# VH-VL binders against NAD kinase (nadK): the designs that were tried, part 251

Target 1, 268 residues: NAD kinase (nadK), of Syntrophomonas wolfei subsp. wolfei (q0aze0)
Amino acid sequence: MKIILVNNRFKENTEKKAQEIAGQLSALNVEVIIDNGLDEPYAGTVDFIMVLGGDGTMLRAARRYGQRAIPVLGVNMGTVGFLSNIEINELAEYLPLILREEYSLEARMMLEVAVFQQQSLLTRVFCLNELLLRSNSPRMLSFALEISGQKLEPYRGDGLIVSTTTGSTAYSLSAGGPIADPQLDAFIVTPVASHIINKRPLVVSPEREISLHLLEEREAIIGIDGQIKMDFGAENRVLIKRAPHPLLMVNLKAKPFFTSIDRSLQRQ
Key: E = the ipSAE of ESMFold2; O = the ipSAE of OpenDDE; V2 = 0.75 times the mean of E and O plus 0.25 times the DockQ between their complexes.

## First folded at step 17 (VH-VL)

Design PP9 (from NN6 with heavy chain I52V; framework fv_ixekizumab; at its last look DockQ between E and O 0.88; V2 from the best seeds 0.78)
Fold by ESMFold2, look of step 17:
Structure PP9 (fold): chain C 268 residues (1-268), chain A 122 residues (1-122), chain B 112 residues (1-112)
Amino acid sequence: as target 1 above (268 residues)
Amino acid sequence: QVQLVQSGAEVKKPGSSVKVSCKASGGTFRSYAIHWVRQAPGQGLEWMGGIVPILGRADYNQRFKGRVTITADESTSTAYMELSSLRSEDTAVYYCARGHTWKTTHGYFDYWGQGTLVTVSS
Amino acid sequence: DIVMTQTPLSLSVTPGQPASISCRSSQSLLRDIGLNYLHWYLQKPGQSPQLLIYLGSDRASGVPDRFSGSGSGTDFTLKISRVEAEDVGVYYCMQALQTPLTFGQGTKLEIK
């Protein structure tokens, strides 16, 4: 059996704990690959991914491994978030179930984001929470949104968020979007500081394609999960659709979404 | 309580096809593999294949390659097995079963359907 | 394909006496983490199969402790310490290490 342990190299607590857990797993004849974010994602076959840390570390794991149909377990090492399933001090209790594969999976929709320069594809990335389009200057953006070829009236403001339901409790929430049940598949489109009063958040079928481009020359940024940024200008267009594969999140312990909302949001 | 309920018995002519359904209730459908196992009269058990609904991926026993199609419909929590080009030796009881894993390997079958008799007769 | 061989294929037992069924695989079912992907099922007359033992030795929920599984790698044994009338049926071992999943031929248990 081979497991990837994902941690954040800039947090000493997770690095030390990852080494300790890797030793414990090796004693059980489990081959362990540590991914602390420094190296390229491990390309070989693995059975399981264990994420040590908070939601941010899970987001990186999802972008790196989410399209590979590998079970991913979130292990909380501090403040309770939305994407962890068990606590670090419970790991020993649950290890037998992990090795015996006695757990269930929950699917979480991901976004596939394709950025173009004119007609040429520049990059394709995946994300778990959201894509953010925002101004990179004091000036507001003027931009166009199309949903499956249906052109909406132009937007004007600081930007726009296109979120998954998992991302509904992240930046989208702060920008006025709804909290969504993460078991639903949908896009949540949330304006950021809209100049146009009647631009409300939209909930959109996951089968739609979403397109964004600027209507005026402005310096803008595309942000992915709050962790990746790309320059975006009038020569660019971004196309967003449901990713081919969901993130497969491991469920070992019941974590009712609705009854835990207040506690999970306190970490914000 | 997890329960698997299969469609009723069928009588088919050689060369035709049959599609057996398996409706799951009382539990999570999408995260566990659904397997199909057949048993000819007086014979043992033979694994035909399985599907992982959360991935939409099916694996097949090579003995049935090209004749078996296994699908799942998450909206109705139902798995299907279609066997084509039927022959007299395909007369059997066809069972669906749920594996404990999200993949078609490693699983023990902790829940079984009641079985569907398919008779292939001239 | 992994070939599973059961012995005996038929067994007649006096109630209250022990029974033992052997299952041999053509290759090891033991994974490096110490798990054997070998499972046992009982098919009672007129019923669907039901799980008895999984991962070589663990009893399924509701299975009496008179049933036990042992063995590792290529050789496995199912034992019934005291056979009861309700134990009548056909016993199958199954490997789940790799596809295609394969069963033994079955062992029919009858009361003398």
Scores: ipSAE 0.703, ipTM 0.872, lowest interface PAE 1.8, mean pLDDT 91
Fold by OpenDDE, look of step 17:
Structure PP9 (fold): chain C 268 residues (1-268), chain A 122 residues (1-122), chain B 112 residues (1-112)
Amino acid sequence: as target 1 above (268 residues)
Amino acid sequence: QVQLVQSGAEVKKPGSSVKVSCKASGGTFRSYAIHWVRQAPGQGLEWMGGIVPILGRADYNQRFKGRVTITADESTSTAYMELSSLRSEDTAVYYCARGHTWKTTHGYFDYWGQGTLVTVSS
Amino acid sequence: DIVMTQTPLSLSVTPGQPASISCRSSQSLLRDIGLNYLHWYLQKPGQSPQLLIYLGSDRASGVPDRFSGSGSGTDFTLKISRVEAEDVGVYYCMQALQTPLTFGQGTKLEIK
């Protein structure tokens, strides 16, 4: 059995814990790869991914390994978030189940984000939470939104978020988006400080495609899960689709999403 | 309590196809594999294939040479097994079973359907 | 394919006496992490198979303690310490190490 431990190199406690867990797993004849984000993702086949830390670490793990259809377990290490399933002090208890592969999975829709320069693909990224388009200046953006080829009225504002339902409790929420059931597949399109005060978020079918481009010569940026940033100009276009693969999140213990929303949000 | 309820007995002609259903209740569906096992009269058990609904992928016993198609409908928590080009040798009781893992391997079958008799005769 | 071989194929036992069934695999079913992917099922007359022992030695829920599984690698044994009338049926071992999953021939247990 081979397991990847994903931790955050900037968090010493997660690194130390990863090493400890690696030792424990090795003693059980489990091969362990530690991924602290410094190196390229491990290319070999693995049976399980354990994410040590918070939501940010999970987002990174999802981008790095989500396409591989490998179970991913979020192990919370004292942070507040929505993407961890167990606490670090519970790991020992659930380890036998992990080794026996006796756990449930949740499929979380991911985004496929493609950024183009004219007709050329600049980058393609899969992400778990959201794509953000925002102004890189104090001035508002004017941009076009198309959904399945349907051109909406031009948007004017600071930006736009296209989020998964998983991401609904992230930046989209702060921007006034709805909280969505993570078991539901959908896009959430949330304006960021729209010039139109009454501009409402859109809930869009995962079967549709979303396209964004600027209508003016302004500098903007694309943000992905709050971790990837790239410049975005008038010659660029973003195409957003449902990723062909969901993230397979391990569910070792029931986590009451709706009953814990207030608590979780209050702590963030 | 998890239950697997299969469709009723079938009588088919050689060369035809049969599709057997297996509806799961009392537990999660998509997180576990659903397997199909058949048993000819007076014979042992033979694994036909399995599907992990959440993956949308099925594995098959190559012995059947592409005659078996296993599908799953998550909205109804129902798995299906279709066997085409039926032969007299396909006469058997067909069982669905839940594998206690998210994959078709390593798991054990903790719950079984009641079985579906498929009779192939001229 | 992994071939599973059971012995004996039939067994007649006096109630209260012990019974033993052997299952041999053509290759090791032992994983590096120490798990044996060998499971035992019982099919009582006129019924669907039911899980008896999983992972070589663990009893399924509701299975009496008179049933025990042992072995590792390629050789496995199912034992019944005191056979009862309700134990009549066909016992199957199954490997789940790799696809295709394969069963033993089955061992028919009867009461004398």
Scores: ipSAE 0.804, ipTM 0.907, lowest interface PAE 0.7, mean pLDDT 94
ESMFold2 (binder alone), look of step 17: mean pLDDT 92; pTM 0.951

Design QQ1 (from MM1 with heavy chain L108I; framework fv_oberotatug; at its last look DockQ between E and O 0.72; V2 from the best seeds 0.73)
Fold by OpenDDE, look of step 17:
Structure QQ1 (fold): chain C 268 residues (1-268), chain A 123 residues (1-123), chain B 107 residues (1-107)
Amino acid sequence: as target 1 above (268 residues)
Amino acid sequence: EVQLVESGGGLVKPGGSLRLSCAASGFTFSNAWMSWVRQAPGKGLEWVGRIKSKMDGGTKNYAAPVQGRFTISRDDSKNTLYLQMNSLKTEDTAVYYCTTVPKYDKFIAFDIWGQGTLVTVSS
Amino acid sequence: DVQMTQSPSSLSASVGDRVTITCRASQSITRYLSWYQQRPGKAPNLLIYKASNLESGVPSRFSGSGSGTDFTLTISTLQPEDFATYYCQQTYERPWTFGQGTKVEIK
């Protein structure tokens, strides 16, 4: 068995724990790769990914490895979030199940985000939570939203979020989007401070494609999962669709999503 | 109401074959891991085998005494679990129970049981 | 294979008695231990999972304790419906194995 431990190099406690766990796994004849984000993603074949930290670390792991159809376990290290399944102090207890593959999987839809300049592809990224289009100035943006070739009325506001159901409890929520069942596949399109006060979020089928471009010569930014930032101008277009593969999240411990929402959100 | 109902038990000669069925209701069967457990008359419980959900790969595992002779399968469209028993031996005589296996919350304990079906292997 | 040994194999008790059943594993199984109750002519019912967690709907007079190799099921105040056979089971590694059972009989 080969396992990748994903941690955050900027959090010393996660690094130390990763080394400790690596030692324990090695003693059990498990090959371990530690990914702290400094180097390129490990390109070799692996059987399991363990994410040590919070939601941010999980989002990074999802972008780096989510396309590879590898089980990904979130191990919380004292943070509040929605993407961890077990606590670090529970790892020893669940390790036998991991090693003998006595765990279940939950498929989480990811976004495929493609950014173009005219007809040229600048970048393509897979992400677990959301794509954010936002003004890079105090002035509102004017931008076009197209869904499956259907052109909506122009949007005016600070920006727009296109989120997965997983991301519904992230920035989309802060912007007034609905909380979605993570077991449901859908896009959530949430306006950010629209000039139209009653502009409502849209729940969109994962079978559709979403396109965004600016209608004026303004500077904006594209944000992905709050971790990737890209300049976005009038010559750019972003295309969003369902990623071809979901993230396979390991479920070792039942988590009552809906009963814990209030508690979790209040702590953030 | 959650329920498991076994059927297909009966009398069979050594070397014969029998197919048991387990009808599930009251829960999402397609998401459940399922097991067979048997109990010889007047004896204790013995795990026979387990099948995972399709999402989790549908992996099958068996106890050594039945390995190569018994096959577990499932039809999610019918909410039914099966146990194909070939090359039956007298020591296979038992009440056969189908059970659910919690895949995470209860650490692989058998929380739901059927009423069982009796299989008698005799000359 | 992990061997599970229960003690005693049988015991006689009266309604109201405190009953203790032990289960020993041939190797450490951490807390991957469950307890089942089987009444005569009925299928087993889950009582305790993960050594000490009470299954939903099970009376609080039932409790489980232990870790590693030694485990205990306790019935604080025996009731008429508690006369049955009890089994421990390990799910630490396959094959999953049961104890031989403990029959609780009326004195």
Scores: ipSAE 0.760, ipTM 0.884, lowest interface PAE 0.8, mean pLDDT 93
Fold by ESMFold2, look of step 17:
Structure QQ1 (fold): chain C 268 residues (1-268), chain A 123 residues (1-123), chain B 107 residues (1-107)
Amino acid sequence: as target 1 above (268 residues)
Amino acid sequence: EVQLVESGGGLVKPGGSLRLSCAASGFTFSNAWMSWVRQAPGKGLEWVGRIKSKMDGGTKNYAAPVQGRFTISRDDSKNTLYLQMNSLKTEDTAVYYCTTVPKYDKFIAFDIWGQGTLVTVSS
Amino acid sequence: DVQMTQSPSSLSASVGDRVTITCRASQSITRYLSWYQQRPGKAPNLLIYKASNLESGVPSRFSGSGSGTDFTLTISTLQPEDFATYYCQQTYERPWTFGQGTKVEIK
C-alpha cells in the first residue's frame, strides 16, 4: 500500500509528526510519500492521502489531488476546523481501519475554474471552497454574471464569490451568504459589497455553468480558496462548473457538523 | 423498532442452492454495512461475509470456506439483504444471522442481529 | 488469520458472583475486540466494543478491559439473565474471527 502524507512545511511540529508517522507506516510495509509543499504534486498512483494539519492544508491537498479520486483523511493537529475527521493522537489506533480500507467516504463537490484571455485558455484550477472575483483598487467593479447562458442584470460592487457548500463557511459567510450543509451539492453566489440592493445571494444547481467578465476596464483579481491569486481584466472571462470529481473525504468518526459550527468558525 | 428478519432457510441436498433474505426496518438500510454470520448446531459463531453500502462502493468480502460459492447482495429499494448460496456442502449446515456493521466509531462490531434462519444440508 | 482463544470454555457460578472471562488473540489486535452475549435459543447481542466500551442499553455490571493480545470481560454481580454463552471477536483484520465461546452456567 502507498500513502501520501501532506503537511505544512512552515510548521516544525507537522514535519516532525509526518516523519514519525512515515516511520510507523514503513514498519508496517507501507510506502510513504511526504508532500510538504516544496515539490510538484506526486504524479504516481497512491491508495490514500493523509492531511496533517488544518483546513488550509486540506485545501492545498484538494487542489493537488482532489480530481484523482483518492481517499483523503483530515487529521487535526490541534487547530479545529471544518475538514478534519480524527485527532493526531488517535491516528495510531485508527490505522487498522485505514490500512484495510474499512472506512466510509463522503463526497465534497469541487469547482472547476477556467480562466480565459479572450478565446485562449490561460489556466484551469480546481478548488474546494470558492472563487472570489474582487476589485484590486478602491474603485468598484462593473461585471456580468451569466448562469447557463441566462444573463443577469449587471453587478456593481467590490466583487462576487462563487462557492461550494463546503465553502459556505469561508469568505461567502463573511460576505453575507448562508451556511450550507456540506453534504448538499450547490453553488452559492454571494455578492461582495454590492451597490445594487436587489443582488441577493443565490443558491444554484450544481449542473449550471457560471460565467463572469468585467463590463469596463478595471484592475481585478481572481482568488481561489484564499490561497491562489490571479490578475483579471477586461479581456478575461472565467467559467465555473462543478468539477468532474468530488473530493473523497474519509470518515472514520461521525463528525457532527452542526453542533461544532461556533467552535470551528472561531479558528478561521 | 430496529429489526432484522431472516428467511429462506430449509433443507437442501449437497450441491444444491438456496437464497436467504434479510428484511430490515427501523433504520436507513441504504447507508448500512451488512454482514452474514453463521452458527453450526452446538458450535460457535463464524463470520461469512460483509457488503458495504453502495455509497461506500458496495464492496463484498467473504470468509475463505464460502468464497466463490456464496454471493451477498442487497436491494436498497426493498430494504433487503440477500445471501445466494450455491454448491452447498454438509458443513454449511448452520443458523444464518444477518447483522449490521457500524462504519463509524466502534472499530467494526456487529451491533444489530436478526434471529436467524436454519439451513440444513443433508442427503 | 487471527485466532481467538477464550478461557474458560465453561464455568459454573451463582447469582451475585463476580465472573471473569478471558480472550487471547494470536497476534496484537490493539483494541479491535468486541464481546457478545448469546442466551440459549437466541441470537447474539453486542455487549462491548473497542475492548472496553459498553453498547447502549447494556447494564453497567458488564465491563471489558485489555489491549494487544489479552482481554477480559467481567460481570461484577452475576444476575439470573446473565447465564449465557459469551463470545469475543476481533475485527483487526479480515476474516473477522470469534472465540470459541464461554458458557456461564448456574452452579
Scores: ipSAE 0.708, ipTM 0.876, lowest interface PAE 1.4, mean pLDDT 91
ESMFold2 (binder alone), look of step 17: mean pLDDT 92; pTM 0.937

Design QQ10 (from MM1 with heavy chain K54T M55R; framework fv_oberotatug; at its last look DockQ between E and O 0.90; V2 from the best seeds 0.80)
Fold by OpenDDE, look of step 17:
Structure QQ10 (fold): chain C 268 residues (1-268), chain A 123 residues (1-123), chain B 107 residues (1-107)
Amino acid sequence: as target 1 above (268 residues)
Amino acid sequence: EVQLVESGGGLVKPGGSLRLSCAASGFTFSNAWMSWVRQAPGKGLEWVGRIKSTRDGGTKNYAAPVQGRFTISRDDSKNTLYLQMNSLKTEDTAVYYCTTVPKYDKFLAFDIWGQGTLVTVSS
Amino acid sequence: DVQMTQSPSSLSASVGDRVTITCRASQSITRYLSWYQQRPGKAPNLLIYKASNLESGVPSRFSGSGSGTDFTLTISTLQPEDFATYYCQQTYERPWTFGQGTKVEIK
């Protein structure tokens, strides 16, 4: 068995724990690769990914490895979030289940985000939570939203979020989007401070494609999962669709999503 | 009410075949991992095999004594678990139980059991 | 395979007695240990999981303890319905194995 431990190099506690766990796994004849985000993603084949930290670390791991159809376990290290399944102090107890492959999987839809300059592809990324289009100035944006070739009325506002159901409890929620069942596949399109006060979020089928471009010469930015940032101008367009592969999240412990929402959100 | 009901047991000659069924009700069967456990007359319990949910790949594992002879399967549309037993031996004589295997929080403890069905292998 | 050894194989007790059954694993199984009760002519019922967690609906007179290789099932005050055979089981690794059982009989 080969396992990738994903941690955050900027958090010393996660680094130390990763080394400790690596030692323990090695003693059990498990090959271990530590990914602290400094180097390129490990290109070799692996059987399991263990994410040590919070939601941010999980999002990074998802972007780096989610397309590879590898089981990913979130191990919380004292943070509040939605993407961890067990606590770090529980890992020792659940390790036999991991090693014996006695775990359940939950497929979480990811976004495929393609950014173009005219007809040229600038970048393509997969993300677990959301794509954000936002003004880079105090002025509102004017932008076009197209869903499966259907052109909606121009949007005016600070920006727009296209989120997965997993991301519904992230920035989309803060912007007034609905809380979605993470077991449901859908896009959530949430306006950010629209000039239309009652502009409602859209729940869109994962079979559709979403396109965004600016209608004026203005500087904007796109953000992905709050971790990737890039400039976005009038010559750019973004195309969003369902990623070809979901993230396979490991479920070792039952988590009552809906009964714990209030508690979790209040702590954030 | 959660319930498991085994059927299909009976008398069979050595080398024969038998198919057991386990009808599930009162819970979402398609999400459940299931197991077979047997108990020879006057003896203890013996794990036979396990099948995961279809969502989790439907992976099957067997105890060594039945490996290659027994096959576990499931029909989620019928909420039914099966145990196909081939090349039966006298030592396979037992009451066969179907059980649920919770995939969360109970470390694989068998929390729900059927009443069992008797399989007798004799000349 | 992990071998599970229960002791005693049988015991006689009276209603109201404190009963203790032990289970030993041939290797450490941490807390991957469950206890079952089987009444005569009936299917087994789960009593304890994860070595010490009481299954829902099971009377509080039942308790489990232990970790690693040595485990104990305790019935604080034996009731008439508790006369049965008890089994421990490990699910630490496949094949999942049971103890040979402990029969609790009326004195």
Scores: ipSAE 0.868, ipTM 0.944, lowest interface PAE 0.6, mean pLDDT 94
Fold by ESMFold2, look of step 17:
Structure QQ10 (fold): chain C 268 residues (1-268), chain A 123 residues (1-123), chain B 107 residues (1-107)
Amino acid sequence: as target 1 above (268 residues)
Amino acid sequence: EVQLVESGGGLVKPGGSLRLSCAASGFTFSNAWMSWVRQAPGKGLEWVGRIKSTRDGGTKNYAAPVQGRFTISRDDSKNTLYLQMNSLKTEDTAVYYCTTVPKYDKFLAFDIWGQGTLVTVSS
Amino acid sequence: DVQMTQSPSSLSASVGDRVTITCRASQSITRYLSWYQQRPGKAPNLLIYKASNLESGVPSRFSGSGSGTDFTLTISTLQPEDFATYYCQQTYERPWTFGQGTKVEIK
């Protein structure tokens, strides 16, 4: 068995703990690849991914590995978010279930984001929470939103968020979007500081395609999960679809989303 | 109330086949992992096999003595678990119980049990 | 495979007695140990999971302890309905094996 152990070396003493866990796993003849953010993503085949840290570390793991249909376990190391399942001090006790695949999986929809310049694909990236289009100057953006070829009235404001249901508790929430059940597949489209009064958040079928482009030349940015930024201009267009594969999150302990919402949001 | 009811037991000759059923009620069967356990007359309990929920991949695992001879299946539309027993041997004589195996934080303990159905394999 | 050995195989006790049953695993199973009660002619019922956690609806006179290889089921004040056979089970590693049972009989 081969496991990727994902950590953030600068957060919550995760590097020391990662080395300890790698040693424990190696003693059980488990091959361990450590991804602490310094190297390119591991390209070889892997059976399981263990994320040591909070939601930010999970977002990086999802972007790097989420399209490989590999089970991913969130292990909390201090700050409980929405994406961890067990505590670090419980890990040794749960290892028999992990190593023998005696666990449940929950699928979480991801976004596929394709950015074009004119007709050419510039980049394709996957994300777990959201894409943010925003102004990179004090000036408002004027932009077009299309949903499966249906053109909405132009938007004017600071930007737009296209979120998964998992991302509904992240930036989308702060911009006035709804909290969504992460077991649903949907897009949540949330305007940011819209000048147009009747532009409300939209909940959209995951089968739709969402397209964005600027209607005038402005400096804008595409943000991915709050962790990746790209310049975006009048020559660009972005296409957003449901990713081919969901993130496969491992569940070892019940963590009911609805009974834990207030506690999880207050700690964020 | 949560209940599991086995049926289909009876007398069968060595080499024969038999299909057991387990009817479930009072819980969401389609989300449950299910197991079969047997108990030879006057003897202890022996795990036979387990099937995961369909959502979790429907994976099946068997104890060595029944591997290749027994097949666990489920019909979520009928809330029914099945055990197909082929190439039966006299040592398969037992009361057969169906059980649930909770998938969260009970470390795979068998929490709900049926009343059992007797299978007798003899010439 | 992990073998589970229960002690004693049988015991006689009176209502009100404190009863202790032990279970030993052939290798460490950490806390992957459950206890079941089987009354005569009835199906087993889960009493204890995760070595020490009481299943819902089980009377508080039942308790479990242990980790690793040595485990104990305790009945603090034996009641008439507690005369039964008790089984431990490990779920650390397939096949998920049971102990041979401990029969608690009326003195």
Scores: ipSAE 0.654, ipTM 0.852, lowest interface PAE 1.9, mean pLDDT 91
ESMFold2 (binder alone), look of step 17: mean pLDDT 94; pTM 0.960

